# VH-VL binders against Type II restriction enzyme NspV (nspVR), part 3

Target 1, 219 residues: Type II restriction enzyme NspV (nspVR), of Nostoc sp. (p35677)
Amino acid sequence: TILTIEALRTEAAIFSAAESIHPEPLLYGVTDGKAVGTYIEQKFRLYLKEHYEFVQGNSASGIDFPGLLVDVKVTSIRQPQSSCPFKSARQKIFGLGYSLLIFVYDKIDNSTNRTATLNILHTIYVSAERTADFQMTRGIRNILANEGNKDDLIAFMSDRNLPVDEIEAGNVADEILRNPPMQGFLTISNALQWRLQYGRVIERAGQEDGILTVYRNNP

## First folded at step 6 (VH-VL; framework fv_roledumab)

Design d23 (from b1 with heavy chain L101M)
Fold by ESMFold2-Fast, scan of step 6:
Structure d23 (fold): chain C 219 residues (1-219), chain A 123 residues (1-123), chain B 107 residues (1-107)
Amino acid sequence: as target 1 above (219 residues)
Amino acid sequence: QVQLVESGGGVVQPGRSLRLSCTASGFTFSDYAMHWVRQAPAKGLEWVAVIWYDGSNKYYADSVKGRFTFSRDNSQDTLYLQLNSLRPEDTAVYYCARHPMYSGSKYGAFDIWGQGTMVTVSS
Amino acid sequence: AIRMTQSPSSFSASTGDRVTITCRASQDISSYVAWYQQKSGKAPKFLIYAASTLQSGVPSRFSGSGSGTDFTLTINSLQSEDFATYYCQQYYSTPYTFGQGTRVEIT
């Protein structure tokens, strides 16, 4: 059986429930978010391989499920964020170009048993159209709703410090007018590197088109 | 055919070193965590160490911690155990074993074992 | 470390016998127990995981049960190829630990 986005979401829910009660000795005392993230990503991928056929990601593709255009993100409820390579300022407006499947965990170390449990509080699917920056798209959509023009868009992007020069800003504004963006729900910041923050996605899951609650443990 | 084949065992004097290898075939080696388990003559099984599927995390039994070093080369489907400061009590058959990491089928149990390689530390 | 204690350490049996081997953990390990069979001069063979789930290809005369601290391996009708040493193992916590083994010998 070929893996579909619907099957991916269904399996992610089953996986999340099982993982939330699984005591893992190999995670005890591990504080490195990268190591925890890699553990969940790999474990989920292998779980899927048992029942489904799909194209696996690699360093060249840059995302976990290139055939589905889905990237898996694993993050702690205490710091619900991840790093993101900067490809184009345009991504803050039109989205990353792929959907996200986000596992949000609360890691509980049990010193008596020397095990750790990743209590998956939320598993959320964010469609590609919703992966743009919340503030950028909110402001742009507001300008368009009030019949703003190209110069209004350029001024707004400049005020928000979008990393584009004058010529690129004009081109982006023209594209916005031709193809208005949907409201994004990520916070995309460039404080030393591009970071995706998932707080708003966690808050709004199940209440916005394209932001689906796949699994909830403590809503 | 899924196989694990250990090599590198032999007879050494106390204080010497050996490097054990375990070569995997018939499955995607990089999908699995791997273990070393040993068995002294006429005794039971003793867990030695585990290494994650990507080599990023390792755990060792207290009896070998600081003396044994675990590594893997996923490009060559090979597992290594460097045995330093060997003691007579390290005399055993050393097995490598496969650890499924996913919570679906067979999670955490050692489902495939190699044939073992004998390490004898002569006193 | 979690200590796994098997009982008995050895016993003799005849073909056709129903045999049971007990494994006790020094603390609650839920259902994270595997059972292995080892014949003389051979590597261990995987029999059971999650306390009660048979590995594919393992004869149905083998069964496992238990949760928490007490676990049992049962062979309903012992056959000649079943004379071996059996080990329980917990995979709940590091270090991973095995029982001392139970040798099933021919009467």
Scores: ipSAE 0.356, ipTM 0.707, lowest interface PAE 3.9, mean pLDDT 88

Design d24 (from b1 with heavy chain L101Y)
Fold by ESMFold2-Fast, scan of step 6:
Structure d24 (fold): chain C 219 residues (1-219), chain A 123 residues (1-123), chain B 107 residues (1-107)
Amino acid sequence: as target 1 above (219 residues)
Amino acid sequence: QVQLVESGGGVVQPGRSLRLSCTASGFTFSDYAMHWVRQAPAKGLEWVAVIWYDGSNKYYADSVKGRFTFSRDNSQDTLYLQLNSLRPEDTAVYYCARHPYYSGSKYGAFDIWGQGTMVTVSS
Amino acid sequence: AIRMTQSPSSFSASTGDRVTITCRASQDISSYVAWYQQKSGKAPKFLIYAASTLQSGVPSRFSGSGSGTDFTLTINSLQSEDFATYYCQQYYSTPYTFGQGTRVEIT
């Protein structure tokens, strides 16, 4: 059976429930978020391989499920964020070009048993159109709602320090006017290594079109 | 055919070293955590160590900490156990075993075992 | 470390018998128990995981039960190939620990 986005979400919910009560001795004392993230991503991928056919991501594809245009993110509730190298500044406006499946964990170490449990508090699906920057898309949508023109959009992008030259800014403004962006829900930093922050999608999951609660263990 | 084959055992004097190997075939070796388990003559099974699928994390039984070193070479589908400062109490058949962490409640059980390699430490 | 204690250490049985082996953990380990069969001179063979789930290819005469601290392995109708030593193992906590083994001998 071929893996679909619906099956991916269903399996992620089942996986999240099982993982939340699984005592893992190999994670005891592990503080490196990258190691924890890799553990969940690898375990979930192998779980899916038992029952489904799908194209696996690699470093060249840049995302975990290229056939579905879905990338998996694993993050701590303590700091619900991840790093992301962007291909283009326009991704802050139109989204990353792929959907996100986000596992948000609370890691609990049990010193008596020398095990750790990754209590998955939230598993959230964010559609590709919702992966743009919240502030950038809010500002652009407000300009459009007030009948702003191309020059208004270029000025706004400049004021927000979007990393585009004058020609690219003009092209992006034309694209905005032709295809207005949806409201994005990520916070995307302007740092050299762009950071995605997930606090808002955690808060709004199940309450916004395109931001789905796949699993939540505190109903 | 899924298979694990151990080698490198032998007879050695106390205080000396041996390097055990375990070669995997018939599955994607780099997807699995791996264990070493030993069994002294006429005794039961004793867990020795585990290594994560990418070699980044390792855990050892207290009886071997500081003396044994676990490593793996995913390009060669092989894992290694370096046994240093060997003691008579280390005499055992050493098995490598696979950790199937993707199979729900199987996580942490040992689903595939090698045939074992005998290590004898005697004066 | 979690101690795993098997009962009995050994016993004699005949083909056709229903055989029960018990395993007790020194603390609550939920259902994280596996069972293995080992024949003389051979590597252990995986039989059961999660206390009660049979590994693919294991004959249906084998079954497991239990949760918490008390676990059992049952062989419903003992066959000649079943005379072996059986081990339980907890995989709830590191270090992983095994029972001392139960040897099933022919009567």
Scores: ipSAE 0.053, ipTM 0.606, lowest interface PAE 6.2, mean pLDDT 87

Design d25 (from b1 with heavy chain L101W)
Fold by ESMFold2-Fast, scan of step 6:
Structure d25 (fold): chain C 219 residues (1-219), chain A 123 residues (1-123), chain B 107 residues (1-107)
Amino acid sequence: as target 1 above (219 residues)
Amino acid sequence: QVQLVESGGGVVQPGRSLRLSCTASGFTFSDYAMHWVRQAPAKGLEWVAVIWYDGSNKYYADSVKGRFTFSRDNSQDTLYLQLNSLRPEDTAVYYCARHPWYSGSKYGAFDIWGQGTMVTVSS
Amino acid sequence: AIRMTQSPSSFSASTGDRVTITCRASQDISSYVAWYQQKSGKAPKFLIYAASTLQSGVPSRFSGSGSGTDFTLTINSLQSEDFATYYCQQYYSTPYTFGQGTRVEIT
């Protein structure tokens, strides 16, 4: 059976429920978020391989499920963010070009048993169109709603420090006028590397079109 | 076919060292955590060590901590167990075994085993 | 370390018999127990995981049950190829530990 996005979401919910109660001795005392993230990503991939056929991601594709245009993100509820390669300033406006499947965990170490449990509090699917920057798209959509013109868009992008020169800014503004962007729900920063912050998608999951609650473990 | 093959065992005197190898074939070796398990003559199974799929985390049984070192070379599909300061009680057949990392509770069970390699420590 | 205690240490049986091997954990391990079969001079063979789930290819005459601290392996109609030593293993916590083994011998 070929893996579909619907099956991916269904399996992610089942996986999240099982993982939330699984005591893992190999994670006890592990504090490196990358190690925890790799653990979940690899375990989920191997889980899927038992039942489905799919193309696996590699360094060339840059995402976990290139055939589905889905990237998996794993993050702690304590700091719900991850790094992302900066490809184009357009991604802050039109989205990353792929959907996200986000596992948000709360890691609980049990010193008596020397095990750790990754309590998956949220598993969220963000459609590709919703992966743009929230503030950038909110401002642009507001300008368009108030009949703003190309110069208004260029000024706004400049005020928000979008990393484009004047010529590129003009081209992007023209594209916005032709194809207005959807409201994005990520926070995308321009620090030393592109950072994606997931706080808003966690808060809005299930309440916005294209931001789906795949699994939620309520307190 | 999925297979694990151990080598490097032999007869050594107390205090000496040996390096055991385990070569994997028929599966994507880098996707799996791996274990070493030993069995003394006419005795039961004793877990020795585990190494994560990328080599980043390792756990050892108390009886071998500080003496044994586990490593892996994913480019060669090979595991290594360096046995230092060997004692007579380390005499055993040493097996490498595969650790399936799956949701649904197969995790931690050893689904594929090698044929074993004998280590004898005697004076 | 979690101690796994098997009972009996050996069992004499005939083909067609129903045999039961028990395994007791020194603390609650939920359902994180596996069972292995080992024939003389051979590596262990994986039979059961999660206390009761049969590994693919293992004959249906084998079954496992239990949770918490008490676990059972049952062979409902012993065949000639089933004479072997059986081990339980907990994988709830490191160090991973095995029972001492139960030898099933021909009568």
Scores: ipSAE 0.139, ipTM 0.629, lowest interface PAE 5.8, mean pLDDT 87

Design d26 (from b1 with heavy chain L101I)
Fold by ESMFold2-Fast, scan of step 6:
Structure d26 (fold): chain C 219 residues (1-219), chain A 123 residues (1-123), chain B 107 residues (1-107)
Amino acid sequence: as target 1 above (219 residues)
Amino acid sequence: QVQLVESGGGVVQPGRSLRLSCTASGFTFSDYAMHWVRQAPAKGLEWVAVIWYDGSNKYYADSVKGRFTFSRDNSQDTLYLQLNSLRPEDTAVYYCARHPIYSGSKYGAFDIWGQGTMVTVSS
Amino acid sequence: AIRMTQSPSSFSASTGDRVTITCRASQDISSYVAWYQQKSGKAPKFLIYAASTLQSGVPSRFSGSGSGTDFTLTINSLQSEDFATYYCQQYYSTPYTFGQGTRVEIT
């Protein structure tokens, strides 16, 4: 059976429920978020390989499921963010070009048993068109709703310090007018570290088109 | 055909070293955590060490910690166990074993074992 | 470390017998127990995981049960190829530990 996005979401829910109660001795004392993230990504990929056929990601493709245009993100509830530098400023407006499947965990170490449990609190699917920056797309959509023109868009992008020169700003503004962006729900930081922040996605999952609650471990 | 084949065992004097190898075939080696398990003559199974699928994390039994070093070369589909400062009580058949770590049906058991290689430490 | 204690250490049985081997953990390990069969001069063979789930290809006369601290391996209608040593193993925490083994011998 070929893996589909629908099957991916269904399996992610089953995986998340099982993982949330699994004591893993190989994670005890591990504090590196990258190591924990890689563990969940690898374990989920192997879980899927037992029953599905799919194209596997590699360093060249840059995403986990290139055939589905889905990237897996694993993050702690304590700092729900990842380091994912985007290639172009236009991605803050039009999205990353791929969908996200986000596992949000709370890691609990048990010193008596020398095990760790990754309690998956949220598993969320974000459609590609929703992966743009929240504030950037909100502002642009507001300008368009008030019949703003190309110069208004260029001024807004400049005020928000979008890293584009004058020519690129004009080109992006023209593209916005032809293809207005959807409201994005990520926060994409321009600080010294480029960060994707998932707090709003966690809050709004299940309440916005294209942001699906795949799994949630709440009462 | 899924297979693990071990080599490198032999007879050595106390204080000497040996390097054991385990070559995997028939599966994607880099997808699995791997273990070493030993069995002294006429005794039961004793867990020795585990190494993560990418080699980034390792755990050792207290009896061998500081003397044995576990490593893997995913490009060669091979495991290595470096045995240093060998003692008579290290005499055993050494098995490598595969550990499925995914959330499916087999996530904690050793589903494939090598044939074992005998290490004898005697004066 | 979690100590795994098997009983009995050995016993004699005949083909057709129903054989029961027990394994006790020194603390609650939920269902994280595997069972292995080892024949003389051979590597262990994987039989059961998660206390009660039979590995594909293992005859249905083998079954496992238990949770918490007490676990049982049962062989219904023992066959000639079943005379071997059986080991339980916990994989709840490191270090991973095995029972001392139960040898099932022909009468």
Scores: ipSAE 0.190, ipTM 0.643, lowest interface PAE 4.9, mean pLDDT 87

Design d27 (from b1 with heavy chain Y102F)
Fold by ESMFold2-Fast, scan of step 6:
Order: C-alpha cells, then sequence, then structure tokens
Structure d27 (fold): chain C 219 residues (1-219), chain A 123 residues (1-123), chain B 107 residues (1-107)
C-alpha cells in the first residue's frame, strides 16, 4: 500500500497515542532536543515502513517525505521550536514549499526505572501554504486589503528586515501582487539558520483551515 | 539475507588495545540502533554498549566506561568497538546485535546477532 | 541495574518432555522481556519478545508468559534440537541485563 497524506495523519495519531505511554531507557537523562527529535522521526518512519510504500527523505532532498512534500518536526512543549535550513527570504511570505507534521512532546524522566516517556501532547499537520511567517503575511495581506501598491510592499518588507536587496524586494512585491499569500502561522527568525516557532500553530490547531489537530493529549 | 559479521578479535596482553568491527548486510543499516554483547568463557551474556542509528547517542556498561568507544560508519554498513586498557576480565566472545526501533513489542530486543569474535586478554 | 534471575540454572530432560524455565526481575519491567536460545559454540537466537510474542520462524512449541516481575518460557514437547542454554533479557531499562542462563541437557 502507497502512503498518502491522509494515511500519514491517521498513522501519526496512532503512533502518538502509543508513544505517549512507552517507557524508553535510551532517552533517560537525555536533554538534547536534537537527539529526542531524531529518535521520534526515525521511530515513526520505521513504524510506517511496516505497512506502507513511500519515498524516504535523505540529506539531498532535505525533507522526510519528498513524495508527499511533508517534513516531520519534533519539538518540546517547553521550547516549541526547531531549526530549518534557510533557502530564501521568500519563504517567509509564500511558505516553506512543503507541509509540516509536528510532534510536540513533554518528556518525563523516571529516576526509579531510569526510563523516559515522551508524552505527545499535540500532533499537528500544517499545510504548505500556512507555513509562512505570521507577521509578514498579516502585514502584507493588510496592505493588499487596503489597495496598497508595490512601493507599500517594498517599504513593509524593509521595515520587517526581510533579507533581500532592492532588486529582489521589487521582484517579490511583483509576485505578491500576482499571487497574494495566504495567512501563515509560523514565527520564523531571520538568523542564518532559521528557527521555526510553533506556539501559534499549537494554539490555533483545529481552528484554522489547513492547520489540523491530528492528535491531542493535553492533560 | 540479514547478516552481521564480527572481526578484529585476538590474543593481547593486559593494557593493550584492539578494534573490533561488525559488518552488516541484507538490511538498511542506518535504520537500526546496534549493540555489543559479550560472553566470557563458560559464563552468561553481558551487555556492553549501544549506539543509536545515526551515531549521535551512546550508552556503555559501567564495567567498560572510559575504556571502550563505540562508533559506526553508515556509509560502509560497519560498526566499530575500540577496546582500550584491556583487562583479563574483558576476555570474552564479542557479539554485535541489531536493535529494531519499531513501535511494536520487539522494541529493545536483539533480533539479529553476529557469530562473534573472540578477545583473549592474557599475560 | 535490574537483576534477572533464572531458575533452575540447569536441568536434564528427555525428548517429548514439557519444560518450563522461570525468570524473575528485581523490579517491575511490565512485559519488556525477551528470550534467547544459545547452542554450544553458536550465537544466541531470538525466540520471544514482549514476554509472550513468538518471533517469526520459531517453532510453536515455544511459548512465553508473565508480566511485572515473573516470567516463564515453556517448551511443550522438547525436541532434540532444543537442548541448549536459554537466556531471558529485560529491555525496559539501561543497562540491559540478562539472566544467568538455564542449561537444558539431555538425560
Amino acid sequence: as target 1 above (219 residues)
Amino acid sequence: QVQLVESGGGVVQPGRSLRLSCTASGFTFSDYAMHWVRQAPAKGLEWVAVIWYDGSNKYYADSVKGRFTFSRDNSQDTLYLQLNSLRPEDTAVYYCARHPLFSGSKYGAFDIWGQGTMVTVSS
Amino acid sequence: AIRMTQSPSSFSASTGDRVTITCRASQDISSYVAWYQQKSGKAPKFLIYAASTLQSGVPSRFSGSGSGTDFTLTINSLQSEDFATYYCQQYYSTPYTFGQGTRVEIT
């Protein structure tokens, strides 16, 4: 059976429920978010391989499910953020170019058993068009709603410190006027290595088109 | 066919070093955490170390901490165990074993084992 | 570390016998127990995981049971190829620990 986005979401819900009660000795005392993230991503991928055929991501493709245009993110509820390769400033406006499947965990260490449990509090699907920066897209959409022109868009991008020169800013403004962006729900830092912040996505999951609650266990 | 083959064992004097290798075939090596388990002559099985599928995390038995170093090369489907400051009590057959990270009840059990390589530490 | 204690350490049996090996954990490990068979001069062979689930390809005469701290491996009708040493292992907590082994010898 071929893996689809619908099957991916369904399996992520089942996986999240099972993982939330699984004691894992290899995670006891581990505080490195990258190590925890890699563990969940790989475990989920192997879980899917038992029943589905799909193209696996690699370092060249840059995303976990290139055939589905979905990348998996794993993050702690304490710091709901992750790193992301910076491809272009344009992604803050039009989105990353792929959808996100986000596992948000609360890690509980049990010193008596020397195990850790990753209680998956939220598993959220964010469609590709919703992966742009919230503030950038809100401001742009407001300018367009008020009949703003190319110069208004360039000024706004400059005020928001979008890392583009004047020529690139003009090209992006033209593209915005031809293809207005949807409201994004990520917070994207402008550091060399992008930080994606998921607080708003967690808050709005199930209440916005394209931001789906796949699983929730929020005691 | 799924297979693990250990090599690098031998006879060494106390205080010396050996490097053990384990070559995997017949499966996607980078999908699995891997273990080393040893067995002294006429004794039972003793867990030595584990390394995660990407090499980012490692755990060692207290008896070998600071002396043994576990590593892996996923491009060559090979594990390495560097044995330093060897002691007579390290004399054992050393096995590599595969650790599936599936959500099923196999999780953490060792489903495939190599044939073992003998390390003898004697004066 | 979780101690795994097997009983008995060894015993003699005949083909056709029903044999039972017990494994006790020093603390609650839920169902995270595996069983292995080791023949003289050979690597261990994976038999059972999650206390009671038989690995594919393992004969149905083998079965496991138990939860918490007490676990058993049963061979319902011992065959000539079953004379071996059997080990239980907990994979609930690091360090991973094995029982001392139970040697099943021919009478």
Scores: ipSAE 0.335, ipTM 0.691, lowest interface PAE 3.8, mean pLDDT 88

Design d28 (from b1 with heavy chain Y102W)
Fold by ESMFold2-Fast, scan of step 6:
Structure d28 (fold): chain C 219 residues (1-219), chain A 123 residues (1-123), chain B 107 residues (1-107)
Amino acid sequence: as target 1 above (219 residues)
Amino acid sequence: QVQLVESGGGVVQPGRSLRLSCTASGFTFSDYAMHWVRQAPAKGLEWVAVIWYDGSNKYYADSVKGRFTFSRDNSQDTLYLQLNSLRPEDTAVYYCARHPLWSGSKYGAFDIWGQGTMVTVSS
Amino acid sequence: AIRMTQSPSSFSASTGDRVTITCRASQDISSYVAWYQQKSGKAPKFLIYAASTLQSGVPSRFSGSGSGTDFTLTINSLQSEDFATYYCQQYYSTPYTFGQGTRVEIT
C-alpha cells in the first residue's frame, strides 16, 4: 500500500498516542533537542515502513516525504520552534512549498525509574498554503483589502525587512496582485539561521482551514 | 532468512583483548538498535550493551563500562564489540540481538538472536 | 537496577501438564516484560512481549499475563519440545535485566 497524506495523518495520530505512554530508557537524561527530534522522526518513519511504501527524503531534497511534499518537525512544548533552510524570502509570503507534520512533545524524565517519556501534546498538520509568515501575510492581505497598490506592498515589505532588493520587491508585489497569498500561520524569523515558530499553529489548530489537529492529549 | 552470526570469540588470558563481530543478513540492518547479551557457563542471561540504529547513542552495563566498546558499520551490516582488560568473570557466550524501535508494545524486546560466540578468560 | 526474580528455579513436569512460571519485578514496570525459551546449547527464542502478546509463529499453548510487578508465563498442555529453560526480561529501564531462569525438566 502507497502512503497518502490522509494515511500519514491517521498513522501519526496512532503513533502519537502510543509514544505518549511509552517509557524510553534510552532517552533518560538526554537534553539535546536535535537527538530527541531525530529519535521521533526515525521511529515514526520505521513505524510507517511496516505498512506503507513511500519515497524517503535525503539531504538534497530537504524534506522527509518528497513524494507527498510533507516535512516532519519535532519540537518541545517549552520551545516550539525549529530551524529551517530557506531558498527564498518569498517563502514568507507564499509559504514553504510543502506541508508540515509537527510533533510537539513534553519530555518527562523519571529519575526513580531512569526512563523518559515523550508525551506528545499536539500533532498538527499545516497545509503548504498556510506555512507563510503570519505578520507578513496579514499585512499584505490588509493592504489588498483596502485597495492598496504595488507601491504600498513594496513599502510594507521594506518595513518588515524582507531580504529582497528593489527590483525583486517589485516582481513580488506584481505576483501578489495577480495571486493574493493565503493567511500564513508560522512565525518565520531571521537569527543566525532562519527559524519557524509554531506557537500560533498550536493555538489555532482545528480552528483554521488547512491547520488540522491530528492528535491532542485531553487533560 | 533473517540471521545474526557472531564471531571473534576465543581463549585469552586475563588483561588481554578480543574483538567480537556480528554480521546481519535478511533485513535492513540500519533500521534496528542492537544489543549484546552474554551468558556465563551454566548461568543465566546478562545484558551487556545497546547501540542505536545509527550508532549515535550507546549504553553499557556497569560491569563492562569503560572496558568494552560497541560500534557498528551499517554499510557492512556488522556490529563490533571490543573487549578490553578482560577478567575471568567475563567468560561467557556472547550473543548479539536485534531491538525493533517501532511504536507499540513489541518495541524494546529482543526479537532475533545470533547463535553466540564463546569467550573464555583463563590463566 | 530492576531485579527480576523467577519462581520456581526448576521443576519436573510431564507432557500434557499445565505449567506456570512466575516472574516478579522489584519495581513497577507496567507491561514491559518479554519471555524467552532457551534449549540446551542454543540461543534464546523470543516467545512473548508486552507481558501477554504472543510472538508470531509461537504455539498458542503459550500465554502470558500480569502487569506492574507480577508476571506469569503459562504453557497449557506441555509438549515434548517445551522442556527448556525460560527467562523473563524487563525492557522498561536500563540496564535491561533478566530473571535467573526456570528450568522445566521431564519427569
Scores: ipSAE 0.285, ipTM 0.678, lowest interface PAE 4.2, mean pLDDT 88

Design d29 (from b1 with heavy chain S103Y)
Fold by ESMFold2-Fast, scan of step 6:
Structure d29 (fold): chain C 219 residues (1-219), chain A 123 residues (1-123), chain B 107 residues (1-107)
Amino acid sequence: as target 1 above (219 residues)
Amino acid sequence: QVQLVESGGGVVQPGRSLRLSCTASGFTFSDYAMHWVRQAPAKGLEWVAVIWYDGSNKYYADSVKGRFTFSRDNSQDTLYLQLNSLRPEDTAVYYCARHPLYYGSKYGAFDIWGQGTMVTVSS
Amino acid sequence: AIRMTQSPSSFSASTGDRVTITCRASQDISSYVAWYQQKSGKAPKFLIYAASTLQSGVPSRFSGSGSGTDFTLTINSLQSEDFATYYCQQYYSTPYTFGQGTRVEIT
């Protein structure tokens, strides 16, 4: 059976529930977020391999499920953020070009048993069109709603320090007018390697089209 | 056929070193954490060490910590255990064993074992 | 470290007997215990995980039970190929630890 996005979400919910109660000796004392993230991503991928056929990501593809255009993100509730390669300033306006499946964990170390449990508090699916920057898209959509023109868009992008030169700013403004962006829900920091923040996504999951609560385990 | 084959054992004097290897075949080696388990002559099983599927994390039994070093080469489907400062009490058959991370309740249970390689430390 | 204590250390049995081996953990390990069979000169063979779940290919005369600190391996109607040493193992906490083994000998 071929893996679909619907099956991916269903399996992620089942996986999240099982992981939330699993004591893991090999994670005890591990504080490196990358190591925890790699553990969940690899374990989930192998879990799926038992029942589904799918194209696996590699370093060249840059995302975990290139056939589905879905990338998996694993993050701590204490710092719900991750890094993202800077590909194009347009991603801040039109989205990353792929959907996100985000596992948000609270890691609990038990010193008596020398185990750690990753309590998955939230598992959230963010559709590709919702992965743009919240403030950039809100401002742009507001300008368009008030009949703003190309120069208004260029001025706004400049005020928000979008990393584009004058020529590219004009091209982006033209594209916005041609294809208005949807409201994004990530916070994307300006840096050579972008930082994605998931606080708003966690808050709004289940309340916005394209931002789905896959699993929740917080009383 | 899934298989693990150990090599590198032998007879050495106390204080010397040996390097053990374990070659995997018949499965995707890089998907599995791997263990070393030893068994002294006419004695029971003793866990020695585990290495994560990507080599990023390693854990050792207190009896060997600081003397033994575990590594893996996923491109060659091979595990290595470097045994330094060997003592007579390290005399044992050394097994490599597979650890399936994704089987949930099977986690930590060793589903595939090699045939073992004998290390004898004597003067 | 979690101590795993097996009883008895050894005993004699005949084909057809019902055999029970006990394994006791020094602390609560939930159901994270596995059982292995080892025949003379051979590597251990995986029998049971999660205290009671039989590995594929293992005969149904083998069964496991228990939770917390007390676990048992039962062989209903012992057969000639079952004479071996049996080990329990906890995988709840590192370091992973094994029981000392129970040798089942032919009478």
Scores: ipSAE 0.052, ipTM 0.607, lowest interface PAE 7.0, mean pLDDT 87

Design d30 (from b1 with heavy chain S103T)
Fold by ESMFold2-Fast, scan of step 6:
Structure d30 (fold): chain C 219 residues (1-219), chain A 123 residues (1-123), chain B 107 residues (1-107)
Amino acid sequence: as target 1 above (219 residues)
Amino acid sequence: QVQLVESGGGVVQPGRSLRLSCTASGFTFSDYAMHWVRQAPAKGLEWVAVIWYDGSNKYYADSVKGRFTFSRDNSQDTLYLQLNSLRPEDTAVYYCARHPLYTGSKYGAFDIWGQGTMVTVSS
Amino acid sequence: AIRMTQSPSSFSASTGDRVTITCRASQDISSYVAWYQQKSGKAPKFLIYAASTLQSGVPSRFSGSGSGTDFTLTINSLQSEDFATYYCQQYYSTPYTFGQGTRVEIT
């Protein structure tokens, strides 16, 4: 059977429940979020291989499920964020170009048993059109709702420090007027490195179109 | 078709070093955590070390910690165990073993083993 | 370290016998127990994992049971190829530990 987005979500829920009670000695004392992320991503891929056919992502593509246009993100509830390669400032407005499947864990180390458990508190699916920056898209949508023009959009993008030059700002404003963006729900940091913050997505899961609660476990 | 083959064993004097290798074939090596397990003559199995999928995380048995170093080269489908400061008590057949973290409905154990390579530490 | 204790350490059996080997963990390890068969001069062969799940290709006369601290391996109607040493192993916590082994010898 070929893997679909619907099957991916269903399997992610089953996987999350099982993982939440699994003591893993290989994670004991591990504090590196990248190592934890790799563990969950690889384990989930192996889990899916038992039941489905799908195109596997590679390190060069940067996307875990390129055939489905879904990327897996794994993050701690204590710092619900991850790094993201910056391809274009446009992504803050129009989204990343792919959907996200986000596993939010609370890691519990047991020193007596020398094991760690990744209690998956939330597994959330964010459709591609919802992966833009919340503040940026809210401001743009408000300008458009109040009959703002191209110059208003350029001024707003400048005020929000969007990393575009004058020519690109004009092009983006024109595109916004032709194809208004949907409300995004990520916080995308403007710092020297790109950071995706998942706090709002965690809070709004199940309450917004395109932001689905796949799995939830009360702590 | 899936197999692991150890090499590098031999006879060495106490205090010397030896490097063991384990070559994997027939599966995607980089998907698996790998272990070394040893067995002294006429004794049972003793776990030695484990290495993560990408080599970034390692754990050692207390009896070998600080003396043995585990590494892997995923481009060559090969594991290495560097044995330093060898003692007569390290005399054993050394096996490499594959550990899938998930198999079907349950978490797996050491599902594929090599044939072993003998290390003898004697004066 | 979690101690795994097998009993008996050895015994004699005949083909057709029902054989039971026990394994006790020094602390709760849920169901994270595997069983291996080892013949003289050979590498261990994987039989059972998660206390009761048979590895593909292992004959149905082998079965495992238990949870928590007490586990058993049963061989119904022992065959000539089953004379070997059997090891239990916990893979719940590092360091991974094995039982001392149970040798099943022909009478």
Scores: ipSAE 0.267, ipTM 0.686, lowest interface PAE 4.9, mean pLDDT 88

